# Ledger of designs, part 125: VHH binders against q96fz2

Target 1, 269 residues: q96fz2
Amino acid sequence: CGRTSCHLPRDVLTRACAYQDRRGQQRLPEWRDPDKYCPSYNKSPQSNSPVLLSRLHFEKDADSSERIIAPMRWGLVPSWFKESDPSKLQFNTTNCRSDTVMEKRSFKVPLGKGRRCVVLADGFYEWQRCQGTNQRQPYFIYFPQIKTEKSGSIGAADSPENWEKVWDNWRLLTMAGIFDCWEPPEGGDVLYSYTIITVDSCKGLSDIHHRMPAILDGEEAVSKWLDFGEVSTQEALKLIHPTENITFHAVSSVVNNSRNNTPECLAPV

## First folded at step 8 (VHH)

Design B4 (framework vhh_8pnl_2)
Fold by ESMFold2-Fast, scan of step 8:
Structure B4 (fold): chain B 269 residues (1-269), chain A 120 residues (1-120)
Amino acid sequence: as target 1 above (269 residues)
Amino acid sequence: QGQLVESGGGLVQPGGSLRLSCADAGFTFSDYWMAWYRQAPGKERELVARIYSGGSTNYADFVKGRFTISRDNAKSTLYLQMNSLKPEDTAMYYCAKPYRYSGSTPLDYWGQGTRVTVSA
């Protein structure tokens, strides 16, 4: 997983993340650095994306079931990285393989500190290899959406007005992530950055790509992944597996260029 | 609201030494950069020294070579060793850490700081 869409305006995104804490109280996540959130239909590594994480990471004695929403850099920069420029990191940390997460220092250390987050997106993109050509077919992959008369569906949207209705009740994709905090050696703001955990592709996606993000399907899975105060690393890792609860459709090559940021990037073709 | 408590200040003659301490009851001491700031009467608060979670340090030019910042993560305590003190070092000294992950502010500092007076 190397490209996503996360285009919802901040207020719509916040409402889409409504949740229930351990006491059964309905809540909205509290924002950190909301000014760094930049909606886009075409998010690439090194850009910022919104993630959910436990309030306990920021506030001593906070209820670990309470959630913060914060923009973080996609591409984990380990806390021990000693260079001044994060782009000089010699290995790609856009994704973290589930099978080696406890073997890689870059991921094992933050995971041991409870630095689990849920990466939010409208959906993600993958490129299917086309036999006999160098061209690839892009697909937009997302949770099945509940059709309502008001919201419509993405597959049925054929005008800009209908596209706007699709997003009113959109179920955001919730991907398991690990984050870390990096302090620039020469000073400056602390950098929060994340990686998306990946698993073997499910049967439904196997013809498109051999890997998929570890998707946390439902509030119970999301809550357990975030709650590092009550859920151990060992227990949380049991949530990391493929899911069949996904859908997809082919999109145009417009999405190939990460500079393109329009609804055409995810529109069916 | 801050969880940092500064101590170790006092009156010392020019050329003397003091060691300041900052106790942090905060959740993630080892994961944050920590800093010492100072404020002289009628002046703006200024950064003296910073230490990152990994041990790297940054110093203001006016204390470089004279002050040493260090931390003890097991004791959740930050230190500032001050040598060759000058009258110009007279100030209230504050311990700080980023309360928000962005590091942009606010900085978390506790109490009234610890007072350092350097005079003959």
Scores: ipSAE 0.000, ipTM 0.213, lowest interface PAE 15.2, mean pLDDT 83

Design B40 (framework vhh_8pnl_2)
Fold by ESMFold2-Fast, scan of step 8:
Structure B40 (fold): chain B 269 residues (1-269), chain A 120 residues (1-120)
Amino acid sequence: as target 1 above (269 residues)
Amino acid sequence: QGQLVESGGGLVQPGGSLRLSCADAGFTFSDYDMAWYRQAPGKERELVARIYSGGSTNYADFVKGRFTISRDNAKSTLYLQMNSLKPEDTAMYYCAKPYRYDSSTPLDYWGQGTRVTVSA
């Protein structure tokens, strides 16, 4: 997973993240650094994306089931990194393989600290290699959406009014992530950065790409992944597996250039 | 289209100076590391200079002390100040996002390049 869409306005995104805490109270996640949230149809590594994480990471004795939403840098910078510039990191931390997560120091250490997060997106993009050519076909991949008279499906949104309604009740993609906190050696603000855990592709996606993000399908999975106060690393890792509850459609090559930020990036072709 | 053409290239004499620009009309420019690459005819494309989102810079050995990369986040513009130009600097210069995501994800180049020719 190397490209996502997360274009919802802040208020719409916040409402899409409504949840119940351990006591069954309906809540909205509390924002940290909301001004750093930049909606885009075409988000790449090194940009900031919104993630959910437990309030307990920020407040001693907080209820670990309560959620914060915060923009974090995509591309995990380990807390032990000694250089002054995080992009000098020699290896790619955009994704973390599920099968080696406990073997890699960059991921094992923050995971041991309970630094689990849920990465939010409208969906993600993958590029299918076309046999016999050097061309690649991009696809937009997302949760199946509940069909309503108001929202409709994305494939049915062929008018400006229908496109507007698609996003009112959009079910956000919820991907399992690991984050870390890096303090610049020369001083400055703590950098929060994340990686997306990846698994083998499900049967439905195998013709598009051999890997997929670890998707947390439903509130039970999301809450268990986030709740590092009650759910151990061992138990949380049981949530990391391929899922078949996903859909996709082909999109135009406009998405190839991460500078393009228009609805055309995810429109069906 | 959202992609802008690089500008500022031209013909200069050895020892001369040029300033290249790469302007963006509306993306989250401040979130991204940016770089200048160049490609001379018949040669591979090579990294010239990188500026990280935090403002730190990195330079290829062959331009250290002569070139300065900078950014203006308020204007969403990337610059390359080129001093003491040599005939060997003759190339097409590209504004780029240098981060390679994985083998299936395209490498991002933002412009079609601007030509720099250093000769009498």
Scores: ipSAE 0.013, ipTM 0.388, lowest interface PAE 8.5, mean pLDDT 84

Design B41 (framework vhh_8pnl_2)
Fold by ESMFold2-Fast, scan of step 8:
Structure B41 (fold): chain B 269 residues (1-269), chain A 120 residues (1-120)
Amino acid sequence: as target 1 above (269 residues)
Amino acid sequence: QGQLVESGGGLVQPGGSLRLSCADAGFTFSDYDMAWYRQAPGKERELVARIYSGGSTNYADFVKGRFTISRDNAKSTLYLQMNSLKPEDTAMYYCAKPYRSYGSTPLDYWGQGTRVTVSA
């Protein structure tokens, strides 16, 4: 997984992340560094994306079921990285294979500290190899949207305001991530960065790509992945597997250039 | 809710200039892509210019080099600077927030429009 869409305005994104804490209280996640959130239809590695993580990472004795939302750099910079410029990291940490996560120090150490996060997106993009050509067909891949009253073209029959509400009810893709905290050797702000855990592709996606992000399907899975105060690493890793609860459609080659940031990137073609 | 209110239209001679403004009463202006469309008498509505939330711009071929779209996020206002106006630019000009959903035709949230007449 190397390209996502996360275009919702901050207020819409926040409401889409409404949740219940361990006590059953309805909550919205609290923002950290909201100014670093940059909505885009075409997010690439090294850009910032919003993630959910437990409040307990920031506040001693906080309820570990309470959630923070924060922009983090896509591409995990390990806490031990010694260079002054994170862009000079020799290894690609955009994704972390589920089968080697407990073997690689860059991922095992933060995972052992409970540094689990949920990476938020409208969906992600993958490029299908076409037989007999060097061309690739891009696809936008996302959760099935179960608000059937909003599906289909209702265009001219409904007010323009009603169409804005379709994104207000969008079910965000929730991907399992690991983050780390890197302190610049020469001083400065701590850098929070993340990787997306990947698994073998499900049957439904196998013709598009052989790998997929580890998707956390539903609030129970999301809650267990985030709650490092109550859920051990061993138990959390049981949530990491392919899912069939996914849909997709072909999109325009406009998405190929990461500088293109328009609704055309994810529109069906 | 986002309410779009256009202003700045009027009568101008060929070769003249006008600046259109669109005020968005909503609190999310800086996060949205914005566009100007126009509709001439007896014709369908057509895209004139877009400005993305990040500041990039896109123009219809018939206005390139003459019109400039810009935004002021602090004032939640969209602008269209129109130079070297021609009689064929005569139209109602509409401010729009583009809305798009999967499997649906794009729908823009429209303002009421402001009239531009280019006549000798």
Scores: ipSAE 0.000, ipTM 0.116, lowest interface PAE 19.7, mean pLDDT 81

Design B42 (framework vhh_8pnl_2)
Fold by ESMFold2-Fast, scan of step 8:
Structure B42 (fold): chain B 269 residues (1-269), chain A 120 residues (1-120)
Amino acid sequence: as target 1 above (269 residues)
Amino acid sequence: QGQLVESGGGLVQPGGSLRLSCADAGFTFSDYDMAWYRQAPGKERELVARIYSGGSTNYADFVKGRFTISRDNAKSTLYLQMNSLKPEDTAMYYCAKPYRYTGSTPLDYWGQGTRVTVSA
């Protein structure tokens, strides 16, 4: 998973993340660094994306079931990284393979600290590789959405009259992530950065790409992944597996250039 | 419930021009896709033009070539330049943020409107 869409305005995104804490109280996640959130139809690694994480990471004695929403850099910078400039990290931490997560120091250490997060997106993009050609077909991949007479379809995203209806009750994609906190050796603000855990693709996606993000399907899975105060690393990792509860459609080559940031990036062709 | 304030409407002759403005009191203007809608007497509200947060634009066929939508993110202001106005352009013009959350808390992001009258 190397490209996502996360275009909802801050207030709409917050409402879409409404949840219940351990006591059954309805809540909205509280923002940290909201000014760093930049909505886009075409998010690439090294940009900031919104993630959910437990309030207990920031407040001693907080209820670990309460959630913060925060923009984090996509591309995990390990806490032990010794250089002054994170862009000089020599290996790619955009994704983390589920099968080696406990073997890689970059991921094992933050997992041991409970640094689990849920990465939010409208959906993600993958490029289908065809044998005998260098042409790639991009696809937009997302949760199945509830359809009503007035909700419109994602195909209406390129129609001005129907654009607003597509997003009225959009179910955000919730991907399992690991984050870390890096303190610049020369001082400055702590950098929060994340990686998306990947698994083998499900049967439905196998013709598009051989890997997929580890999707947390439903509030029970999301709650258990985030709640590092009550759910051990071993128990949380049982949530990491492929899902068939996913849909997709082909999109135009407009999405290929990460500088293109319009609804055309995810509109069906 | 938006804090959008439209201005610039008025009475003009056919073939005339008007520039509408929409001021957003919010602190996240640059994050939003913005739109102009209009509603003529006895008709439903219809989309006129949309400008995406990235700057791309989209127009209804009936205004294409005559109207231009633009934005100034530093001023948190949306504009609609209307040229070659016709009597059928007579309507209330509304600024909107085109997001409606239809879950348990519906969001309405509309202004109060500004009236455009194109006289015979």
Scores: ipSAE 0.000, ipTM 0.251, lowest interface PAE 14.2, mean pLDDT 83

Design B43 (framework vhh_8pnl_2)
Fold by ESMFold2-Fast, scan of step 8:
Structure B43 (fold): chain B 269 residues (1-269), chain A 120 residues (1-120)
Amino acid sequence: as target 1 above (269 residues)
Amino acid sequence: QGQLVESGGGLVQPGGSLRLSCADAGFTFSDYDMAWYRQAPGKERELVARIYSGGSTNYADFVKGRFTISRDNAKSTLYLQMNSLKPEDTAMYYCAKPYRYSGRTPLDYWGQGTRVTVSA
């Protein structure tokens, strides 16, 4: 997973993340650094993306079931990194394989500290290799939407008003992530950065790509992944597996260039 | 179930200023993101400016540098300061507040609107 869409305006994104805490209280996640959120149809590694994490990471004695939403850098910079420039990190930490997560120091250490997050996106992109050509076919991959399941014809026959209605009730993709906090050696702001955990593709995606992000399907899975105060690393890792509850459609090659940031990036072709 | 009441609209000359107000009689003003929309005759309603519950703001490109959105949580009131008004700013201006926190848009709670006319 190396490319996502997260284009919703901040207020729409925030409301899409409405949740219940452990006591059953309805809540919206509280923002940290909201001005750093930059909506885009075409997010690449090293850009910031919104993630959910437990309030207990920021406030001693906070209810660990309460959620913060914060933009974090995509590409985990380990807390032990000693250089002054995070871009000098020699290893690609965009993704973390589920099968080696407890063997890699860069991921095992923050996991031990409970630094689990849920990475938010409209969906993600993957490029299918085609036999006999160097060109790859991009696909936009996302949760089944209630409107798409009931009437795929309406979504395909785009009118501006119908597309606006799709996003009003869009179910955000919720991917399991690990984050870390890096303090610059020369001083400055703490950098929060994350990696997306990856698993083997489900049967439905196997013809597109052999790997997929670890998707947390539903609020119970999301709550358990985030709640490091009550859910151990061992129990949380049981949530990490392929899921079949996803859909996709082919998109234009416009998405190939990460500088392109328009609705055409995710529109069906 | 609170009532949104807009005021401050009127007729102004190009280059003039107006300050719109929206009073929320409800109990939850400070918890909501608030917005100003506008609609010219025969056109669709469009977002002018948003102010989030945390205080940060977002503006449509066509009003940046001319309009300022603000809020007073103690008074449960939303404001839009409009400077350097142009004829193309002529529209009915609406205060908007989400009715539910379920992740649904469009915004389910609208005021009645206040009319702004910019002409010589």
Scores: ipSAE 0.000, ipTM 0.101, lowest interface PAE 20.0, mean pLDDT 82

Design B44 (framework vhh_8pnl_2)
Fold by ESMFold2-Fast, scan of step 8:
Structure B44 (fold): chain B 269 residues (1-269), chain A 120 residues (1-120)
Amino acid sequence: as target 1 above (269 residues)
Amino acid sequence: QGQLVESGGGLVQPGGSLRLSCADAGFTFSDYDMAWYRQAPGKERELVARIYSGGSTNYADFVKGRFTISRDNAKSTLYLQMNSLKPEDTAMYYCAKPYRYSGYTPLDYWGQGTRVTVSA
């Protein structure tokens, strides 16, 4: 998983992340660094994306079921990294394979500290190899959406009057991530960065790509992944597996260039 | 109730110009893709122009080369510069933030409109 869409305005995104804490109280996640959030139809590694994480990471006596939402850099910079420039990291940490997560120091150490996060997106993009050519067909991949009288399908984006209805009550994709905190050796602000855990592709996606992000399907899975105060690493890792509860459609080559940031990136062809 | 307030409409002669403004009382203006729509009597509301949060723009074919959409994020204001106006441009013009929630109280994403009349 190397490209996502997360275009909802900050207040719309916040409401889409409404949740219940352990006591059953309805809540919205509290923002850290909200001004660093940049909506985009075409997010690539090294850019910031919004993640959910437990409030307990920031406040020692917080209820671990309460959630913070924060922009983090895509591409995990390990806490032990000693160079002054994170872009000089020689390892690709955009994704973390589920089968080797406990073998790689870059991921095992933060995971052992409970540094689990949920990476938010409208959906993600994958490029299908076309036989006999270097051309690839991009697809936009996302949760099945609940159809209502007011909500339009993503195909309704071709109607200007129904554009707003495409995103009404959109169910955000919730991907399992691991984050770490890096302190620059020269001083400065702590850098929060994340990686997306990947698994073998499900049957439904196998013709598009051989890998997929580990998707947390539903509030129970999201809550257990985030709640490092009550859910051990061993129990949390049981949530990491392929899911068939996913849908997709082909999109135009406009998305290929990460500089393109318009709805055409995810519109059906 | 309303977060969006349009202004700048009026009566102009064919070939004239108008500048429409839309002020957003909300703090998150810079996050939103913004749009201008119009509705002529007896017709459905139609998209005139969009400006994305990233700054790129899209125009309906019937206004290309004549209208320019722009935004001032510091002032939380959306603009539509209308040149070479034609009688066919006569309509009520609406500012929109094209998002709505169903899980919580919906956002107020439409303005009240400002009327543009192009006649001799």
Scores: ipSAE 0.005, ipTM 0.349, lowest interface PAE 10.5, mean pLDDT 85

Design B45 (framework vhh_8pnl_2)
Fold by ESMFold2-Fast, scan of step 8:
Structure B45 (fold): chain B 269 residues (1-269), chain A 120 residues (1-120)
Amino acid sequence: as target 1 above (269 residues)
Amino acid sequence: QGQLVESGGGLVQPGGSLRLSCADAGFTFSDYDMAWYRQAPGKERELVARIYSGGSTNYADFVKGRFTISRDNAKSTLYLQMNSLKPEDTAMYYCAKPYRYSGSYPLDYWGQGTRVTVSA
């Protein structure tokens, strides 16, 4: 996963993340650095994306089931990185393979510190290799959306106007991530950055791409992944597997250029 | 510090009452959980009460039944009603917004504090 859409206005995104803590209390996640959130239909690595993480990362006595929402840089910069400019990091940390997460120091160390997050998106994009051509067909991949009286279920058969109506009740894609905190050696603000864990593609996506993000399907999975105070690394990793509860449709080549940031990027063709 | 300003502290007799206020100049007060902490001389800061953005509250055992935390989202103001005050409640009281709009992790965003003294 190397491209996502996360275009909801901050207030709509916040409401879409309503949750219950361990005691069943209804909550909205609290923002950290909300001004750094930049909505886009076409998010690439090095840009900031909103993630959910446990409040316990920021407050010693916090309930570990309480959530904050914070923008983080896509592309994990390890805490031990010694250069002044994080964009100079020579290895790609956009994705973290599930099969090697406990073998690579860049991921094992923050995972051992409980630095698990849930990466939020409208959905993600993948490019299908077309036999006999050098062209690729992009697809937008997202959770099945609940049918309503007004908008219905969202899919390739729906009109473009119906897509505009569903964002108020959109079920956000929730991807398992690992984050780290990097302190610039010359001083300055701490950089929070994340990687998306990837798994083998499910049967439904195998014709599009051979890998997919580790998707946390439902509040129980999201809650357990975030709750590093009660859920061990070993138990949390049991949540990391392919999911079949996913849908997709082909989109225009407009999405290919990461500078294009319009609804056309995810519209069905 | 910065945008959080506590007020309402003072000197009271044991058994008296005080109402503390915390004004937040921040744009998104209603989106944040808010808390009151206190710090007696030579001790660490300790949580007194928390109020969540949804209105639910949590209290430290040593103030439960005596203190009430509340918020007025229209005024961007947090309150702590303190009843049946004891000498042990003597401390500097701090308003906390756990998250900053900007700045370094893991620093909490604190006000300057307001002093409460309970004595004869």
Scores: ipSAE 0.000, ipTM 0.120, lowest interface PAE 18.8, mean pLDDT 82

Design B46 (framework vhh_8pnl_2)
Fold by ESMFold2-Fast, scan of step 8:
Structure B46 (fold): chain B 269 residues (1-269), chain A 120 residues (1-120)
Amino acid sequence: as target 1 above (269 residues)
Amino acid sequence: QGQLVESGGGLVQPGGSLRLSCADAGFTFSDYDMAWYRQAPGKERELVARIYSGGSTNYADFVKGRFTISRDNAKSTLYLQMNSLKPEDTAMYYCAKPYRYSGSRPLDYWGQGTRVTVSA
């Protein structure tokens, strides 16, 4: 997973993240650094994306079931990184393999501190490799959407008549992430950065790409992943597995250039 | 009516220029896609230009190369620079804050309009 769409305006994104805390109280997540959120149809590593995380990370004695939404840099910079420029990190931390997450110190350490987050997107992009050609077919991959004219099928999402309407109640893709906090050696603001945990592709995606993000399907899974105050690392990792509850459609090559940021990037072809 | 207020319209000669402005009193201007539409008497309202929250732009074929849409997020203001104006550009011009992509727009996200007249 190396490219996403997250284009909803901040107020619409916030409402799409409505949730219940442990008491059953309806809540909206509270923003941190809202000015750093930049909606885009074509987000690449090193850009900021919105993530959900527990309020307890910021406020001592806060209810760990309460949620903050914050933009974080895609590409985890470990807390122990000693250089002045995070872009000089020699390893790619865009994704973190589920099978080795407890073996890699860049991920094991923040995970041990409860630094779990949920990465938000409209969906993500993958490029299907075609043998004997340099051309690759991009696909937009996302949750099945409810309340389409055609019962939430991919065909309903592909309908020209219905496409514009699907954003009103769009179910955001919720991906399991790990974040860390890096303090610049020469001073300055703490950098929050994340990685997306990846798993083997489900059967439905195996012809497009061999890996997929670890998707947290539903509020119970999201809540347990975020709640590091009540859910141990061992229990949270049981949520990390492939899901078949995804849909996709082919998109145009416009998405290939990460500088292209228009609805054409995710529109069906 | 509403949070969008257009200005800058007027009467100009063919080949002239006008700069339209649209001020948004809302709190999340920088997050929204913004658009200019126009409506000539007896015709349907049509999209002139769109600017996405990320800065990319889209233009109707009939204004490409002549009009430029831009935004100032610090001032919560949308602009339309209109050059090489033609009599066919005569219309009421509307600022829109369409939330739904691909040109969909709720009625409460329209401005009141500003009149542009191009004649000798």
Scores: ipSAE 0.000, ipTM 0.282, lowest interface PAE 12.6, mean pLDDT 83

Design B47 (framework vhh_8pnl_2)
Fold by ESMFold2-Fast, scan of step 8:
Structure B47 (fold): chain B 269 residues (1-269), chain A 120 residues (1-120)
Amino acid sequence: as target 1 above (269 residues)
Amino acid sequence: QGQLVESGGGLVQPGGSLRLSCADAGFTFSDYDMAWYRQAPGKERELVARIYSGGSTNYADFVKGRFTISRDNAKSTLYLQMNSLKPEDTAMYYCAKPYRYSGSTYLDYWGQGTRVTVSA
């Protein structure tokens, strides 16, 4: 997974992340650095994406079941990285393979610190190799959505008002991530950056691509992945596996250029 | 989750030296960045020195050249060697496993502190 859509306005995104804490109280996640959130239909590595993480990462003695939402850089910069420019990192940390996560120091160390996050997206894009041609067919991949007469379907939205209805009550894709905190050697703000854990593709996606992000399907899985105060690394890793509860449709080549940021990127063809 | 236990503080004359130790129970010590903070009477806690899990170090400007932070992963122990001590270094010194060293809120595992007094 190397391209996503996360275009919801901040207030809509926040409401889409409503949750219940350990005591059953309905809550909205509290924002950190909300002004760094940049909605887009076409997000690539090195851009910021919103992630959920436990409030306990920021407040000593906080209830570990309470959630913060914060923009983080896509592409994990390890805390031990010694150069001044994180773009000079010599290896790709956009994704982290589930089978080697405990063998790679860049991922094992932040996992040991409880630095688990849930990466939010409308969905993600993958490119299917087409037989007999060098062209690849892009697909938009997302959770099955509850259809209502008032919300319509994604393919029926041809105007701004209709597009607003498509995203009303949209179920966000929730992907398992690992984050780290990097302090610039010459001073400056701490950089929070993340990687998406990947697994073998499920049967339903095998014809599109051989890998998929580790998707946390439902609030119980999301809560356990985030709650590093109560759920050990060993127990949390049991949540990392392929899921069949996913859907997709073909999209136009407009999405191929990451500079294109319009609804056409995810519209069905 | 482990307790951090600081030791090595005491009374020393200006220009003297002290070595602080911080013992951490458990084998996860090598996976954590570790830091020394201090708090002088009537002031906020401030970062003194940090050592990353990979061994790189970072120092506050007011201690550069005088203090050296080090770690022994086999013993799960953090050290702070303090040389050329000044009355301004008088404070409670705290060992921490910080996730970030600046900002108003963050997750840290703190020890109880060890007192350093620099006085004639």
Scores: ipSAE 0.000, ipTM 0.128, lowest interface PAE 18.6, mean pLDDT 82

